VH-VL binders against IMP cyclohydrolase (purO). Designs and how they scored, part 33

Target 1, 198 residues: IMP cyclohydrolase (purO), of Methanopyrus kandleri (q8tz52)
Amino acid sequence: MYVGRFLLAGKLEDGTPIAVYGVCSRSFSDRRIEVREGAAFVVPEDPSYITENPYVTYTCARIVDEFLVLTNGAQTDPIADKLESGVPPREALVSVTFAMDYEHDEYNTPRISLITDGETFWLGRVAPEEVYFRVMKPKDGEGYLLSVYGEYAEVPSKPNMTLDREDPLECDPVPSFEHYVCSVIARHDGGRWSLEAR
Short names: E, the ipSAE of ESMFold2; O, the ipSAE of OpenDDE; V2, 0.75 times the mean of E and O plus 0.25 times the DockQ between their complexes.

## First folded at step 24 (VH-VL; framework fv_flanvotumab)

Design r4 (from q1 with heavy chain G101A; at its last look DockQ between E and O 0.05; V2 from the best seeds 0.00; counts 0 for: pae O 9.8 > 2, placed apart)
Fold by OpenDDE, look of step 24:
Structure r4 (fold): chain C 198 residues (1-198), chain A 122 residues (1-122), chain B 108 residues (1-108)
Amino acid sequence: as target 1 above (198 residues)
Amino acid sequence: QVQLVQSGSELKKPGASVKISCKASGYTFTRYYMNWVRQAPGQGLESMGWINTYIGKPTYAQGFTGRFVFSMDTSVSTAYLQISSLKAEDTAIYYCARYKANYWETEWFDPWGQGTLVTVSS
Amino acid sequence: EIVLTQSPATLSLSPGERATLSCRASQSVKSYLAWYQQKPGQAPRLLIYDASNRATGIPARFSGSGSGTDFTLTISSLEPEDFAVYYCQQYSNYPPYTFGQGTKLEIK
């Protein structure tokens, strides 16, 4: 199944909060994720192709104090900036994602956004035909998967996956995603978020 | 033209305080962080930290906490460095330098202020 | 902390000669390296960013190369105004971004 981009949020069986942003691409497989200064960026494998084009190079993760922000596009920084200024996470997520709307590229690509403090998770999706935002508090072992396309292209009302492994990328259905390119895994440990590019 | 203009040289006694200004022009002040760099006489460059000009949040490098305070006034596009309880070892040229207000683009410093010499002598 | 070591400490050359300055990182900084020029009594000026890109207004005689841990600033033919101190800076890791100790390019 092709999902394009996906967000995974929840808690491992040991209670560790985790979140993942993943990239699947049929056309641009030469991408990777870099982690710097509490943020993650989707970049071309070849540095010579680095550009300000938000469809090629963009911020996909930012840590702001106790919060983690994950998104599939240009909404990452504005959301993080609002959090940094003291705007509540729900408001930051909804206001920015909604205002920026879906991407007006040739595919009308939906925007998916996540904020979490390790206990509460805020998810949202804006598409041409649907706008949806939810707040969830996953239990140990519960995961929430949201994708741009495919079966998971809707904000789930209940956990739709089980985080029964230490590596969230090994948890079904992530291994079945077609054209997988790269991911960033966020883990909440010791009261702080850490980012790992995969 | 993008430029940073700093306040003039300062001569202070130990224990005194100094406040250096850095006025920005030629660009939107709140779209770039302002970094501060120290250079002791005949020595190299030391990063002191920066201030987020959008929200006014300072971040200090190791060794520059406590006596060093970053601040700003957006109405006049100016960043400030205040040093309290001055010591002889604080004698140096202090530079402000523009830094892109994100974690990816233009993480190098450009442009730089002309520098402010602070001399601490009894 | 990433440590940048520049070499040589001092380089004595004449106008018209080729200058080669080295910057070595204690660990890989990929291509996230900048070069600055500081003339006597002046503030540093950006020369090169991302290891090999010339900043706006920088003469073509200046060039940067390298990746990972070894970087080079080259001045193909020295002009009188090029005699100054040169610093490298890495911005691949968490702040603060570190500088090399500098190379003094002096006239022979």
Scores: ipSAE 0.010, ipTM 0.536, lowest interface PAE 9.8, mean pLDDT 90
Fold by ESMFold2, look of step 24:
Structure r4 (fold): chain C 198 residues (1-198), chain A 122 residues (1-122), chain B 108 residues (1-108)
Amino acid sequence: as target 1 above (198 residues)
Amino acid sequence: QVQLVQSGSELKKPGASVKISCKASGYTFTRYYMNWVRQAPGQGLESMGWINTYIGKPTYAQGFTGRFVFSMDTSVSTAYLQISSLKAEDTAIYYCARYKANYWETEWFDPWGQGTLVTVSS
Amino acid sequence: EIVLTQSPATLSLSPGERATLSCRASQSVKSYLAWYQQKPGQAPRLLIYDASNRATGIPARFSGSGSGTDFTLTISSLEPEDFAVYYCQQYSNYPPYTFGQGTKLEIK
């Protein structure tokens, strides 16, 4: 199945909160994710081509105190900035993503966004056909998958996958995703978020 | 409204060089990759590769490494194909074509330039 | 690489007849297939994208069908301006995308 960019959020069976931002693309894998102290960035594979164009390079993850922000685009930084200024997660997510709307590219690509403190997960999708936000508190082993395209292109109302593997990328249906490029995995270990690029 | 306009036909001798221009108008040049397509006389279409117009990075299809160079000038929304050490078999019409794509998906070609005939004859 | 094989190489028909052009892929391209028309001395023109969607300004007599490896371009009633060369193109893999070798549709 082709899903494009995707978010996965939930808890492993042992109760460890996790979140994933993954990139699938029918373009060349011209991109990778770099992790740098509390943040992750989608960047060109060749660093000589780095630019400030937010459709080419962008922050995809940012840690703000107890919060993790994880998105498919330029909305990451404004959401994180609102959290830094003391705006509650629901307001930060809704106000930023509704105002930015979907991506202004050829296909009006939906924006997908997540905020979480490890217990509460705020998930949103802004698309031409709908704007939807949902809060959830996953139980152990519960996963919520949201993608730009395909079967999971809708904010789920209940868990739609099981996080039964230590590596969330090995949990169904993720291994079936076509044109996988890169991802960042966030884990809540010892009361703090850590980021790993894949 | 959206147009690709190519430079005129070229008559060259073997060993010479040629540089074909493709000027884009009616859209934001840096948002869409530019492809080059060769069509030898009486033959089909073959993609030569493309240039990433966001960062200026060329990628060449198999068989088009070496003598073929893609470049661009974003200030005039123009892509270039340079062919060095011309050979008789380089005689062809060369098209530029925009990939219809967003920043993550690259698909079919729309629009095409009108084509530039390069004739290499001794 | 994915090879597209078009058949027949040449199709000779009269105006008013129905034309059926085939494109077969060496492996599945799902629905990521386009059709182009090229008249003598002109650049190719997009007809169909994503196997079955007509491009803007393309007459309703042109239709595309198929998925996976087998695709068809149908022209329901040929007009004189439809005699041209037709190419299929796949874009299921990353660039560069490949073209079929063409079908020449000529007047009988």
Scores: ipSAE 0.013, ipTM 0.580, lowest interface PAE 7.5, mean pLDDT 88
ESMFold2 (binder alone), look of step 24: mean pLDDT 90; pTM 0.910

Design r5 (from q1 with light chain Y94F; at its last fold request DockQ between E and O 0.86; V2 from the best seeds 0.00; counts 0 for: pae E 3.3 > 2)
Fold by ESMFold2, look of step 24:
Structure r5 (fold): chain C 198 residues (1-198), chain A 122 residues (1-122), chain B 108 residues (1-108)
Amino acid sequence: as target 1 above (198 residues)
Amino acid sequence: QVQLVQSGSELKKPGASVKISCKASGYTFTRYYMNWVRQAPGQGLESMGWINTYIGKPTYAQGFTGRFVFSMDTSVSTAYLQISSLKAEDTAIYYCARYKGNYWETEWFDPWGQGTLVTVSS
Amino acid sequence: EIVLTQSPATLSLSPGERATLSCRASQSVKSYLAWYQQKPGQAPRLLIYDASNRATGIPARFSGSGSGTDFTLTISSLEPEDFAVYYCQQYSNFPPYTFGQGTKLEIK
């Protein structure tokens, strides 16, 4: 199945909170995610092609104290900035994602955004036909998958996957995603978030 | 209206170079990738590769590395194809064609330029 | 590489007849298939996208069908302007996208 870019959030069976931002793309595969202290960036694989264009280079993950922000675009930094200013997660997620709207490109690409502190997950999607935000508290093994396109292109009202593998990218249905390019995996271990690029 | 307008026909001798232009209008040039397609006389369509107009990165199909160079000038919304060390077998119509899509998803070609005939004759 | 094979290579018909053009892919392209028409001295023109959807301004006599590996372009009643070369193109994998070799539709 083709889902485009996607968010995966929940808890592994051992209770470890996790979140994933993944990139599937039909255009080309030479993109990567670069992790720096407390943040992750989508960039061209060849650094000589980095530009100011926010569709090419953008923050996709940012850690703010106990919070992780994970999105498919330029909304990551404004959401994180609101959290740094003490704005509650629900307000930070909703106000920024809604105000920035879908991308107004050729396909009116939806924005998908996540905030989590490891216990509570705030998830949202803003698209031309639908705006939906939801708060959830996953139990061990429960996963929530949200994508730009396809079968998972709606904010789930209940867990829609099981996180029964230590590697969340191996949990169904993720292995069936077409045109996978790269991802960042966030894990909440020892009271802190860590980021790993794939 | 979305349009691609190419430079005019070229008559060249073997060993010369040619640079074909493809000027885009009616859309944001850097939001759609550009492909180049060759059609030799009486033959089918052959994709030569593309330029990622978001970043200026060319990618060449097999058989089109070396003498073929894709470039662009975003200030005039124009893509270029340069062919060096022209050979008789380079005689063809060369089309630019825009990918339908965006940075993340590409599909079919729409629109096409009108084509530029390059004739290489001794 | 995904190879597209068009058949027949040449199709000779008269105006008013029905034309059926075939495109077979070497592996599944799902519905990621387009059809183009190229008249003499002109650039290719998009007819059909995603196997079955008519592009804007294309007459209803043109229709596409198929999925997976087998695709058909049908022209229900040929008009004089329909005698041209027709190409299929797949966009299933990452670029480069490939074309079939073409079917020439000519007056019998």
Scores: ipSAE 0.651, ipTM 0.848, lowest interface PAE 1.7, mean pLDDT 93
Fold by OpenDDE, fold request of step 25:
Structure r5 (fold): chain C 198 residues (1-198), chain A 122 residues (1-122), chain B 108 residues (1-108)
Amino acid sequence: as target 1 above (198 residues)
Amino acid sequence: QVQLVQSGSELKKPGASVKISCKASGYTFTRYYMNWVRQAPGQGLESMGWINTYIGKPTYAQGFTGRFVFSMDTSVSTAYLQISSLKAEDTAIYYCARYKGNYWETEWFDPWGQGTLVTVSS
Amino acid sequence: EIVLTQSPATLSLSPGERATLSCRASQSVKSYLAWYQQKPGQAPRLLIYDASNRATGIPARFSGSGSGTDFTLTISSLEPEDFAVYYCQQYSNFPPYTFGQGTKLEIK
């Protein structure tokens, strides 16, 4: 199944909070994610083509104190900035994602956004046909998957995957995603978030 | 309306160079990949490759490396195809065609330029 | 590489007749298949996308069907202007996307 971009949030069986932003592309593979200074960026594989164009190079992850922000586009930084200014995560997520609306490209690509402090997860999606935000408190082993396309293109009302492996990318259905390109995995350990580009 | 307008026919001698232009209008040039397609006389459509108009990165299909150069000028929403060291077998109609889709997903070609005939003859 | 094979190579029909053109893929392309029409001296024009969706401005007599590996373009009743070359193209994987070799629809 092709999902485009996806967010995965939840807790491993050992209780470790995790979140993933993943990139699939039916057409291209020459993109990557790099981690720098508490943030992750989607960039062209060839660094010579890194630009200020937000469609090409954008922040997909930012750590703000106890919070982690993951999104599929330009909403990452504004959300993170609100958090830095002391805006509650729910408000930060909803206000920015809603205001920026879905991407007005040929696909009307939905914006998907996530904030988490490791215990509470705020997940949202803005699409032409629906605006949906919810708060989740995953139990051990519970995962919430939200994708731009495919059967996971709705904010799940209940856990829709099991995080039964140490590597969240090995947990079904992630391995079945077509045209996988790259991802960033965020792990919460010792009260701190860490980012790993994959 | 979305439109691609190409430069006029070219008559060149072997060894010469030609540069074809494809001007886009009616849409944001830098948000759609631009393809080049070759059609030799009496032959089918052959994909030459594309330019990523988001960043200006060209990608060439097999058989179109070396003498073929894709470029663009965003200030005038124009893509270019340059062919150097022209050969008789380069005689063909060259089309530019926009990829339907976005940065991540590309699909069919729409629209097409009207084509540019390049004739290479001694 | 996915290879598209069109058949027949040439189809000779008269105005008013039904035309059926085939495009077969060497492997499944799901529904990521387009049809183009190229009239003599003109650029190709999009007819069908996603196997069965008619492009804007395309007459209702044109229809596309199929999925996976077998696709069909049907012209219910041929008009004089429909005599042209028709190409299929798949876009299920990485570009550059390949074309079929074309079917020439000529007047009988």
Scores: ipSAE 0.903, ipTM 0.947, lowest interface PAE 0.4, mean pLDDT 96
ESMFold2 (binder alone), look of step 24: mean pLDDT 90; pTM 0.896
OpenDDE, look of step 24: ipSAE 0.012; ipTM 0.543
ESMFold2, fold request of step 25: ipSAE 0.000, 0.051, 0.407; ipTM 0.479, 0.592, 0.754
ESMFold2 (binder alone), fold request of step 25: mean pLDDT 90, 90, 90; pTM 0.899, 0.884, 0.894
OpenDDE, fold request of step 25: ipSAE 0.897, 0.620; ipTM 0.945, 0.870

